# VH-VL binders against o27280: the designs that were tried, part 494

Target 1, 266 residues: o27280
Amino acid sequence: MDSMNVPEVLEIKRIVEESESVKTFIFSWDFRREVRPGQFVMVWDFRDEKPMSVSLIDPVRSEIGISIRRVGEFTDRVHGLSEGDLLGIRGPYGRGFELMGRDILLVGGGIGMAPLAALADEATARGMRVDALVAARTADELLFLDRLEAAGVNISTCTDDGSCGFKGFAHERLLTLEENHDMAAVCGPEPMMFQVMRILDERDVPAQLSLERYMKCAVGICGQCCLDDTGFRVCAEGPVFWSQELSRVREFGRYRRDPAGRRVPW
Key: E = the ipSAE of ESMFold2; O = the ipSAE of OpenDDE; V2 = 0.75 times the mean of E and O plus 0.25 times the DockQ between their complexes.

## First folded at step 23 (VH-VL)

Design ug1 (framework fv_marstacimab; at its last look DockQ between E and O 0.91; V2 from the best seeds 0.88)
Fold by ESMFold2, look of step 23:
Structure ug1 (fold): chain C 266 residues (1-266), chain A 119 residues (1-119), chain B 112 residues (1-112)
Amino acid sequence: as target 1 above (266 residues)
Amino acid sequence: EVQLLESGGGLVQPGGSLRLSCAASGFTFSDYYMSWVRQAPGKGLEWVSMISKSGGYTRYADSVKGRFTISRDNSKNTLYLQMNSLRAEDTAVYYCARLDDYYYFMDVWGQGTMVTVSS
Amino acid sequence: QSVLTQPPSVSGAPGQRVTISCTGSSSNIGDDYDVHWYQQLPGTAPKLLIYGNSNRPSGVPDRFSGSKSGTSASLAITGLQAEDEADYYCQSFDRSLRGSWVFGGGTKLTVL
């Protein structure tokens, strides 16, 4: 528990290329520090530190996997690393997903499929039927399809450009899917999550959504990850929230905050 | 030993309010969904409400929706039921129960607290 | 909402077998939701007796058994003992528009 606040320097054991822009970095992990799907870690490259989703939780092999999309300077540097190189990891942090019932729908956009892949493993292991709607801009960016199929997940795909599956947005594809799931878990671009949440709420499907916000401390002290209307701290009370909690949050789906705390459009 | 202990029952007039508490011990409270179930004198069991592990998701029976609020404080291992606009029909023993999130059974029950709504 | 139906009472002599029925609908038992059974001894809280249609929690004797078929379920009690005299409730989940946990009306078992 004490070591959660100080990065532990770990050796990269394996690197899996998930797409041209996404890699999964696998580390040995001591599961006395429990990790649950939907929790995050802070990844430190000895210059900067960023929150990243856990995508693989394997207590049997004592491994975790962290999936990272190349989107800027920090992630470019991390993508340039090799097996045997070092990264600092502190955590895990945050509230993970809660499972309920026998039938779960996963809706993931881009890298948002990372925590949902970990959740799919837990759900299938306990005998749930798992449907996944996997969305991306292009076919080459659809993540974890082989892994989900191997786990027995029923996959539907959509791409913005129509190169694989349904041409269009995740919420448009969702309108054509079966409505009788016991719960849903959603992670991806916040505008997508907002539209998906509204459909699920109309269908009375209990939904949990994973939010991303600017973070500094990751333990709930600094206040930089707060939501306007509730005082929720994404790093402490989230990143996973129930749709019932988010329905009262004005900013969800409307804007984000820059590092100075100013509102900017999505 | 796993235990649930309800408290806060009593006599109230119609239209009144009452808050029930349920103290949990012997298990990791925050790992479990929870429920309230009631039983009117001489009658059967009626599900009242449920709450998720974090407290962020709740559901209510139609008979109490809009009048009752379930909540929990995981730091105190305590489940609550705030009951407003009480009616004579709400007269019952109220049980706190631990709710399984896969099968949907209730495996641990408290001994109950009596709520009487009478003028 | 649809409600689970149980006979109001059943009786048997010590050593006999009795069954208690639980009849639901396509929105609960018939929608593949499991049936659970609770025993309520006089003056006490309910206790889980059978879950997942047929599983016994630790400490429940194997003379209690459960089954499910279509929209109905059954609790069977063999080798009746005086201590079995209690109220018995079935319970499931109903997916109809509201979605709720539903109990049967209860069955009073009398051991003669």
Scores: ipSAE 0.817, ipTM 0.903, lowest interface PAE 0.9, mean pLDDT 89
Fold by OpenDDE, look of step 23:
Parts: C-alpha cells; sequence; structure tokens
Structure ug1 (fold): chain C 266 residues (1-266), chain A 119 residues (1-119), chain B 112 residues (1-112)
C-alpha cells in the first residue's frame, strides 16, 4: 500500500460558502503530489469517508479546494466544521479531464460545476477560450459564477424556474447555442449529462463526462463503482470518461447501483 | 532523447491485417496525444488517426474509418495501429507522431515503417 | 485533392528568398486554426519546422518564417541553402471533416 492511500490529516485553511448548500473547503497542498481537474479525493471526518471532487487547484498559493454539497449525515457533519478544524484527505484518485484544442465548452449542473471550475482555471491559464453553461434548479444554486467570470470565462446560465438566465434544462439551452467547440467537459446530474452528450455527439464535439457512483475504496479494488457491461471502475478508469467510452456503458443515463448493489433508476 | 520507433510493417495481401507498434521513449508518454500519419510512395502526408492521452478518445480519417483501430498502452509506452481489410491504397510509410493537444501539430516523428499491400 | 493547397514545386538559387503558399478554407485555416509546417528531407521523416503559424522550434534557423492571413498561410525561406532542398508540407485542422488533421499536398523545393 502506497502512502497515498493513507489519509493525511489536514487543517481546513478556509471555507468558502458557495451557496446555501455548498461549501468549499480549502487546504494547504504539497504539489509534489500532482492533482488534475476531474480527480477526486477521499474525505475522512474520522467517522466516515466520502469521495469529493477537487474544485480548486492553486499551485501559486499551494492550495486545493474541495466543494461539498450538504446531502446527508456525513456532509452535514462536514458542513458543521470551521476553519482550523481537521479532515483526513487521501488521494487524489481517478482520471481527470484532458484538454484538447483552444475552445472548450463546460456544461455543469449543480455541484457538478465543482470539477469544471478547476478545469476552467487550467484552461484559461493555458490561454484557451472557455464557455461555460452553468445550470441549476434556481438562481441561488448557481455555483462559481464570480470565480468563472474572474477567470475570463464566458458564462451562460440556465435555471429550472427561470430565476436566472435561460428557463429550462442545460440540454435545452445547449440546443439554442450554435457554436461548436474543440471539446466539451460535462458534469452534473446523469440525466442531464446523458442529454448533453447526445447533442454533443450529434455535433461531433468530443466530450468528457464526469460520472458519480458509489465509491468505497477509490483504488479499483472493491468493485463497488463498476459500470455494467464494460467493467469500468469509476474510481480507476474514471470518474472522467470520454463520450466514446460511455457509449459502451449501458447503464449510463439509465440507472445506477446503490451501496447494496441494487439498480436504482435515475 | 525523445524518440518514437515504429515497427510491424511489411508485405500483406489485400484484405489482410497488420498491426503496427510505436515505442515511445524520452518523455512521459501518457501526457501526450498520439497520431498516425502515412505517406504513400512518392505522395504527400495523410493523417490517419489520433488518440487521446488516456486512450478513451479516438478519431480516424474517413479513408480508414471502420478498418483501422488506434490504441495505446501507457504502461508500455506503446502506440498501436490495428489495420484490417487492407487495400492497395493503404500502401505507405506509416509514421507515429506525438501530437500537441493545443496547437494540433506533430512535434516528434518516428522513422516510419513501410506497409505494402499487394497481391 | 488535399484539403490544403500548395504549389507542387518551387525553386530558387542559393541566397535567394523563396515562398511557399498554403491555401485553405473557412473550415480550417479560416476557422482560426493554426498552420504548421514540416520539412521532409529526402528519405527521412518529416520534421516540424514552424508551429502556430510563425513559431520556430529549437534548432530551426531564423531563415525560416511563417505567416498566416485569412484562409492562407505562407512559409518563407531566406538565404536559401543547398540543404534546404526538401519537401515542405503545411498542416492545419478542419472541423467540418469531423475534426481532421489536414495536410497540404506538399511542395518540392529545388535549390538551383
Amino acid sequence: as target 1 above (266 residues)
Amino acid sequence: EVQLLESGGGLVQPGGSLRLSCAASGFTFSDYYMSWVRQAPGKGLEWVSMISKSGGYTRYADSVKGRFTISRDNSKNTLYLQMNSLRAEDTAVYYCARLDDYYYFMDVWGQGTMVTVSS
Amino acid sequence: QSVLTQPPSVSGAPGQRVTISCTGSSSNIGDDYDVHWYQQLPGTAPKLLIYGNSNRPSGVPDRFSGSKSGTSASLAITGLQAEDEADYYCQSFDRSLRGSWVFGGGTKLTVL
């Protein structure tokens, strides 16, 4: 077992309240340990452990950020923490996003914008033109808008209730956009990603999508995050997949497996 | 030294198959997109295929689509090109090339391997 | 039938300036994709000569220069030398071809 698999106890350096339900926890990071947008870490609160996407990568400040949405008991505990408190972090794990070309489209829904925000920073740093379609149920759930804007990202918003930007879903907004990009990165609810991928495929835009599955070990051993038919392990071969890979994954956009291994429809 | 070395070329009959390999050294292979480019005798350069860093994304020229398969093994620093249903017009020197993912140029080329499709 | 069009041949005397044109369309060069140039000496693999329209990789003499305008690009060679005798290819990207790397037909440069 590599030292990478041992959680490192880190002090929460800062907490950024992104929304009512999302906080970004910032940690000091030794960048001798490389981390890429799209990779995840296992967050340990000394009681339970959950995979979380890296949402900030700042080599200048030697910091990383992890954005966490309050959705259950574990995240409730984490959201109760303060600056100076400790968390265990192990990783990073998984395959991150690749960048291709000079024009990139980011399509994110809700907390799915977390890894995309990190990717946006990298892309803009490389001199790429970045367009971002940021989707949420309501305006107050739109994430990282100020950060993206500050990075020079061209932002388009859509909300289910029309409280900000386009009224409707991300794929509906995408249909109204005529511009093609060199590649796209997509992260959000799987039904959203499924629809977005279909549109991008029709447009011959190469796309990468970040999947969310129940992950226990994060090192490709336990099989809890295996995708049907392909045997892809989301923690090892993913969580970022190319659309070409996902086209072979029958369950994508259709169902997932719960911790008990049962199929749960989306 | 950054180097690409192709192998696997040879004489094959029409309809036959051949698998090319490209061994990479001197750089982190997994950090780069790769491509195959071919050149028929006395002709110009023709892009054949590309593959992403992870291997999860591939693209092919229309002339080879459905017949050729590009793949890679990052643990072996090797790029592959499986060529099926070969035709006479596939006769060419096949070059392995390192592909820049931003500007889309090829900055490192192998010496090439000759593929001859003839009855 | 190359997507990018080059003259089949150019020639010049030592010390002269020669120019090789590369003409594309709105779907490649005109779509703001960069043009790159390769030199292929007889019996050798291509070598990157110019990237990003006008940048020279290390080891490439400043006698070589590239430019791009509209849907066309140009490679200029000043102070032509005997060793410059080679085939030269321009290369770009075409989105309309489902994203394909495209080459010019090549230009044979003869040093007289």
Scores: ipSAE 0.938, ipTM 0.963, lowest interface PAE 0.4, mean pLDDT 96
ESMFold2 (binder alone), look of step 23: mean pLDDT 94; pTM 0.957

Design ug10 (framework fv_marstacimab; at its last look DockQ between E and O 0.91; V2 from the best seeds 0.88)
Fold by ESMFold2, look of step 23:
Structure ug10 (fold): chain C 266 residues (1-266), chain A 119 residues (1-119), chain B 112 residues (1-112)
Amino acid sequence: as target 1 above (266 residues)
Amino acid sequence: EVQLLESGGGLVQPGGSLRLSCAASGFTFSDYYMSWVRQAPGKGLEWVSMISKSGGYTRYADSVKGRFTISRDNSKNTLYLQMNSLRAEDTAVYYCARLDDYYYFMDVWGQGTMVTVSS
Amino acid sequence: QSVLTQPPSVSGAPGQRVTISCTGSSSNIGDDYDVHWYQQLPGTAPKLLIYGNSNRPSGVPDRFSGSKSGTSASLAITGLQAEDEADYYCQSYDRSLRGTWVFGGGTKLTVL
């Protein structure tokens, strides 16, 4: 009876190759089921089911886009699919980003730029000034630069190897950027997000950060996505949290949990 | 009709506590930032606090920081203000208000509830 | 003192024009933050009168108008009527103190 808990089988309408390792899969979507930037969907390939970020929200074309990086068996199989092939999708789930003010800073690492690209579209549509710090290991892994530039986003880049923009980590580049934003949105590797959050907190910039944790039910009942100390469920109270909420979470930036609930270092 | 209705005001001694409630109706409460504003007798308006849509982000005027706590229950369409360590200068009419998250205006106000801090 | 400065009072005869000023600083009005105006009739809650410097909400007569220049804003009321007798507040946002919502001290309008 609950359509949110049963995957709907959808046809892949279009595939966009964002990089060697990242593809965006585009589906027709009935926007009576509203989707917010920062929410996620569960993608089912008929063998396994994984949470994936929504990177495109296009009510005019009745389309959503889901960006997926190749990192293992599930994502390898999905990357092997073609237009017309089928995937199961359930959702959307979770808390999305909340916009505030007229100036927003986006800080994204790798695939973490996916939900931020969707947020950038919403922010620019309502007239906000958008600055984005886009980080990756190498230049070839910087995502959505052309899309962000076309939307009028002011882009700064950094790469671990220095192949594009600032050589170093996102938090190091952030120290050289303006401090006058009304809010920030952060998504990427959790160690990066922790360091970025610390700088934003020192600057009194309200920040929202999107976390990744293991998910089974995606609706907040199984407990597999819980955070230490707060009882926050990433699938229900997150995946997007305000930095004020995360300041009381010991595990943030320190460790993660595997499917069995065991602590695993970052 | 879009409405906000405050309650919970009254007479309290210095050092006491009081919890204000604001019932929202006629709009989707969880889609809006919310604020408290107060007005001392015969004085002007003073912003007190704000809260984000989810309740995960709050800000306070310096005059109340550490003593007041804003919160919300979106399942009950209700905004709250917990007021601790009350002082004579907290005597005011307290308004809840709907806060625009882009322009930062307040377009919907309750009728207010009076808080008197006196021995 | 209030972050935004308004005259304490202003008066006018019916049918005339009055103007209420609101003066801020570089950290609020001068930092391109909009000015909003509220009308508070005696014994009632404030009501949004003007937002975004010059926009009128539904139901506000066109004889109320707002403007902004530099660090200052102005509310003009033409065709003054007895029911306009109220307190008027300007409001903006100020970044200088971790970002706060700020009101002017209020202006009492007396219709003679």
Scores: ipSAE 0.813, ipTM 0.901, lowest interface PAE 0.9, mean pLDDT 90
Fold by OpenDDE, look of step 23:
Structure ug10 (fold): chain C 266 residues (1-266), chain A 119 residues (1-119), chain B 112 residues (1-112)
Amino acid sequence: as target 1 above (266 residues)
Amino acid sequence: EVQLLESGGGLVQPGGSLRLSCAASGFTFSDYYMSWVRQAPGKGLEWVSMISKSGGYTRYADSVKGRFTISRDNSKNTLYLQMNSLRAEDTAVYYCARLDDYYYFMDVWGQGTMVTVSS
Amino acid sequence: QSVLTQPPSVSGAPGQRVTISCTGSSSNIGDDYDVHWYQQLPGTAPKLLIYGNSNRPSGVPDRFSGSKSGTSASLAITGLQAEDEADYYCQSYDRSLRGTWVFGGGTKLTVL
């Protein structure tokens, strides 16, 4: 019996407070179950279930980490948990990031840095040069800086209020950077990703972007995460998409669907 | 044994179309970037196209851009090259090659399939 | 018209050392992209001979060696044997060409 779709009840091994609103929950993981940066898991708190990106992949310690931002009732409950408490985890699901070349740019905004942090670890382990543009509204919301630095990542920061690094948005900072890379990985607010993708496309830098949509089944059945026109299912064909794929997705950067399936502009 | 096997080559008139296939075996096909490389008779090697593991990213040489389409079906361990608007200069042996995503070399090559564009 | 430049032909007697050069530019080899070498025996598909400038895949004799310096690379064959008669191609990557895999024009090696 394939157990990948059955939540496994796991004990929270450690909790890392990344910021005031973000915690990373670490679990023991059997790496016979392969997990890739950019993939997500469904987190079950025995009341509700939400998709969450894998932010840490540590085969040495046999651990994975899931970074969760406090944004609602579910995440508020999860943030109230302690080490030793239990969560249900099923997955991983979705298409993760691919690595190409020897020089990679990571562009992340807010919690979008979660999957990119995992990708950074993989990339640096492969011997790649990694540059990361880490964006947030304020300095205290910048995520994984110490971790990235420890991994040997070259970090540039960007904050809306200028409290750390470049004052402005990620795409504005990107415009000031002249260096091109073999590829880029992008994750964050969709308006940010949209602007970043445009710049990267103009520069002929192949880019992968991780989308966020409402996902219920995580196995491509329910259709809640379908993207208009293409029929791409974010949980199956994504959440990581190449810019070439997203160029065919009309809604990208323009609107999303709410839990009721209604169009909501960004 | 790691192997690539091309098929679909043949004689076609200018302006015609041809679809090449490459069957992969002996390795996890979905874990590798793939490429097509061609060689005109008595000439050198020319990179034609590449495709990412998932198939979501493709790249083409300027000489074939807009006319050729690379694709893959990972469930069938098969790489494809749809060639449209063929020209005489497209006459070549077309090789399927496994592409290293880090060093950017081709470590596995098929035997090639001959495409002849002639009136 | 190849992005990478190779001599069209080289020759040597059995047992001799021959060198095949591969000259690129700052946008490919000079941009710290690795050079790879392929051997193509008559009537056969190319075979990877050297990767990452100087690494030999399994099965490739140590008579073959590669090196890279600046915008150029070189393939050296020592103890030349009759079976080494083939075409040799260098290959790299050029980011300035929207990321193009580029080959040299090929070098025909004749064993005298």
Scores: ipSAE 0.934, ipTM 0.961, lowest interface PAE 0.5, mean pLDDT 96
ESMFold2 (binder alone), look of step 23: mean pLDDT 93; pTM 0.956

Design ug11 (framework fv_marstacimab; at its last look DockQ between E and O 0.95; V2 from the best seeds 0.88)
Fold by OpenDDE, look of step 23:
Structure ug11 (fold): chain C 266 residues (1-266), chain A 119 residues (1-119), chain B 112 residues (1-112)
Amino acid sequence: as target 1 above (266 residues)
Amino acid sequence: EVQLLESGGGLVQPGGSLRLSCAASGFTFSSYYMSWVRQAPGKGLEWVSMISKSGGYTRYADSVKGRFTISRDNSKNTLYLQMNSLRAEDTAVYYCARLDDYYYFMDVWGQGTMVTVSS
Amino acid sequence: QSVLTQPPSVSGAPGQRVTISCTGSSSNIGADYDVHWYQQLPGTAPKLLIYGNSNRPSGVPDRFSGSKSGTSASLAITGLQAEDEADYYCQSFDRSLRGSWVFGGGTKLTVL
């Protein structure tokens, strides 16, 4: 077995409170092990294991960050941890984002901004112009705004309740923006991503989207994260997919499968 | 040494099919976008197709859309171009080229393989 | 018919300076996409000569230079040598063509 499949027990170096429900856990990282924005790691709290996107990649400080939203029992436990506590981390896994061109649009919803924040850092470091549409239900749920701004990202905000920026959904805000980009990266609720992808396709903007599915093994063997029709494994062929790939995935934006393999509508 | 080597060219009748291959060496193939560029005899360069690093995104010139398919096998460091419904105007030297994903130039070219579509 | 327009031919004597123009539009060069130049010697594959409007890859002599302004670009060759006899192509990207890599029609440079 590859050593990368064995969780490495790492000390939480720092915790950043991004919002009331989101924390970023920072770990020391040996960058001999490459990690790309859009890839994920399996986080093990010695009881359960969950896939989490990498939200920070800092080769200078030799650190990575994992942003976790408090949504259930596992994440409740993790959110109860403190600096100095231990977590098991294995990975990274999956296909990350590719960068193309000099102008990129990021469209993120909620915790979906996690991998996009990392991508923003890479893109800006390359000298790309980065526009980000950051969406959330309310203003206090908007993530990484200060970080993005510090990186030189042009930010547009969107909130369901209009508490910050555009009142409405991300795809609605996108419709009001006329500028096209060389590429787009999208991550958030799948219904959001579906609508955003449709708009981008109409505009002939190549887009990559990060999907979320139930992942158990993270190495493409268990099949629990397989997408209907294509057989794409989100953990292996994804989680980042091109819109052209997702156009072949019937379930995208329509339903997902739960841990029991049952179809669950979005 | 960074190198691209095309193969698969030849004589084919109109309406026929041909599959070109491009073997890459000397660099991390999976880290680069790739393209096909063709040149008709005595004519200029024409971009044909491009493919992303992962192969999940492709683009084609209007002249070949629906007929040509670009693909890649990163495990074999090979780029492919499946050409169907070939026409006389597809006669050209086909070059495999490494594509820069930021500036959009092509910095590595193969020697090319000749495709002749004729009755 | 090329998206980018080049003169079909230019000529110069050894030691002279020659320029090759490349004219685009608002959807390519004018859209701030970079212009690249390729040299194609007779019977050979194209070679990248200039990238990013004015950058020279390693091995390219400094007598080759590129510039870009507005919707046009230019390749300048100073101290023309016999070995410079070749076809030269400009290349850019055009967003209006659903994002296509576009070449000029090529310029045949003859060294007199």
Scores: ipSAE 0.937, ipTM 0.963, lowest interface PAE 0.4, mean pLDDT 96
Fold by ESMFold2, look of step 23:
Structure ug11 (fold): chain C 266 residues (1-266), chain A 119 residues (1-119), chain B 112 residues (1-112)
Amino acid sequence: as target 1 above (266 residues)
Amino acid sequence: EVQLLESGGGLVQPGGSLRLSCAASGFTFSSYYMSWVRQAPGKGLEWVSMISKSGGYTRYADSVKGRFTISRDNSKNTLYLQMNSLRAEDTAVYYCARLDDYYYFMDVWGQGTMVTVSS
Amino acid sequence: QSVLTQPPSVSGAPGQRVTISCTGSSSNIGADYDVHWYQQLPGTAPKLLIYGNSNRPSGVPDRFSGSKSGTSASLAITGLQAEDEADYYCQSFDRSLRGSWVFGGGTKLTVL
């Protein structure tokens, strides 16, 4: 066996424009490499390599989709690609979401809806009732609404500017929602996730949250994705953690780390 | 054949400790939630604890909270129950059970291991 | 006293129909959580008999059936046979106890 973890070069099969700033890149995928909602891949554009969440898992069509928001030089270059162009993909990596019960709440902010859209597909396929709280700064940045509606998901929206749905933050809208879900899955800006986690913990709703940290190796050997207090590696023991695991992590919700490992406030 | 096999039961004094083990075989252990259920002599079934697939989420019955710890080692296909500060009312047969994460039934049970707490 | 209430015993003659009740509350069966049933033969571990209120696992005879209404559930056994003599437990989930798995007190079925 070759011990090198080298990206597989794949052709972009299809591009879906999810919003002005978000595209989903679809690739053929051999599902002998199993993929779970909440896992991530490393996307290589032949210059840089970045972790991206899987947003579409379709074993019937042998496809995966990777949703990428335009936020910097790497993502700008990837957004400039066309169908037929090549990207390197390695993975999947990390721990995905675990489903429990029959009533699930999804709370997604911005691009954080990407892994939750994949989870929604799995949850609805097994007959769960799915409520989704979809948050963004503005209405134009709300992601996957048509896809979620087509899957039978019950959607609540909130926007910072009030242009769609509840005006305010996701955790403020959450206080006005039903309290009896069997579990929740949360992904988005870490300050949002921290506030949502606190509410869910007080309601005794089992919650899983997907964290983003700087990653280099993606297999847990370089130490760049470690959480300070626990020794948890986001790429190996996460990116999805139960709220019970995160309650002992003082770093969560206070700061993040840049590629050099420095503390950076949220 | 799907099997669960408990071990580690025995006689212990009040205030003592025991660790129960449950060896799983014939299925992908890491893909299942797991549970402990106990049955005192001549009494009914009582749920004790559950643990998620990763081990990152656990719940306990009020009667054992703070004294018992459920854990799992997916590399060894083994579920554990650490029992501390044991009391006479903890005397029971302890069953390991596979827990369904959708319906919340328990479809695979071990034969049980007896724990007796007496002075 | 268990969260779910069952009669301590029931009896019937061979060939008859018997029912075993399971009464819960608004925080478990009444909150739309499913009821499952287990058969425990003397000296053995429990065995799943009915799940999801009314579904039979493979190998369970069709003379066993389950139903749920309001805060209560029932296990029905038709064509009662001597081999049905056992203890029967209902089980559900209760959200008011910080999310607990709950069993009924058990019912001893005697075949006369």
Scores: ipSAE 0.771, ipTM 0.886, lowest interface PAE 1.1, mean pLDDT 90
ESMFold2 (binder alone), look of step 23: mean pLDDT 93; pTM 0.953

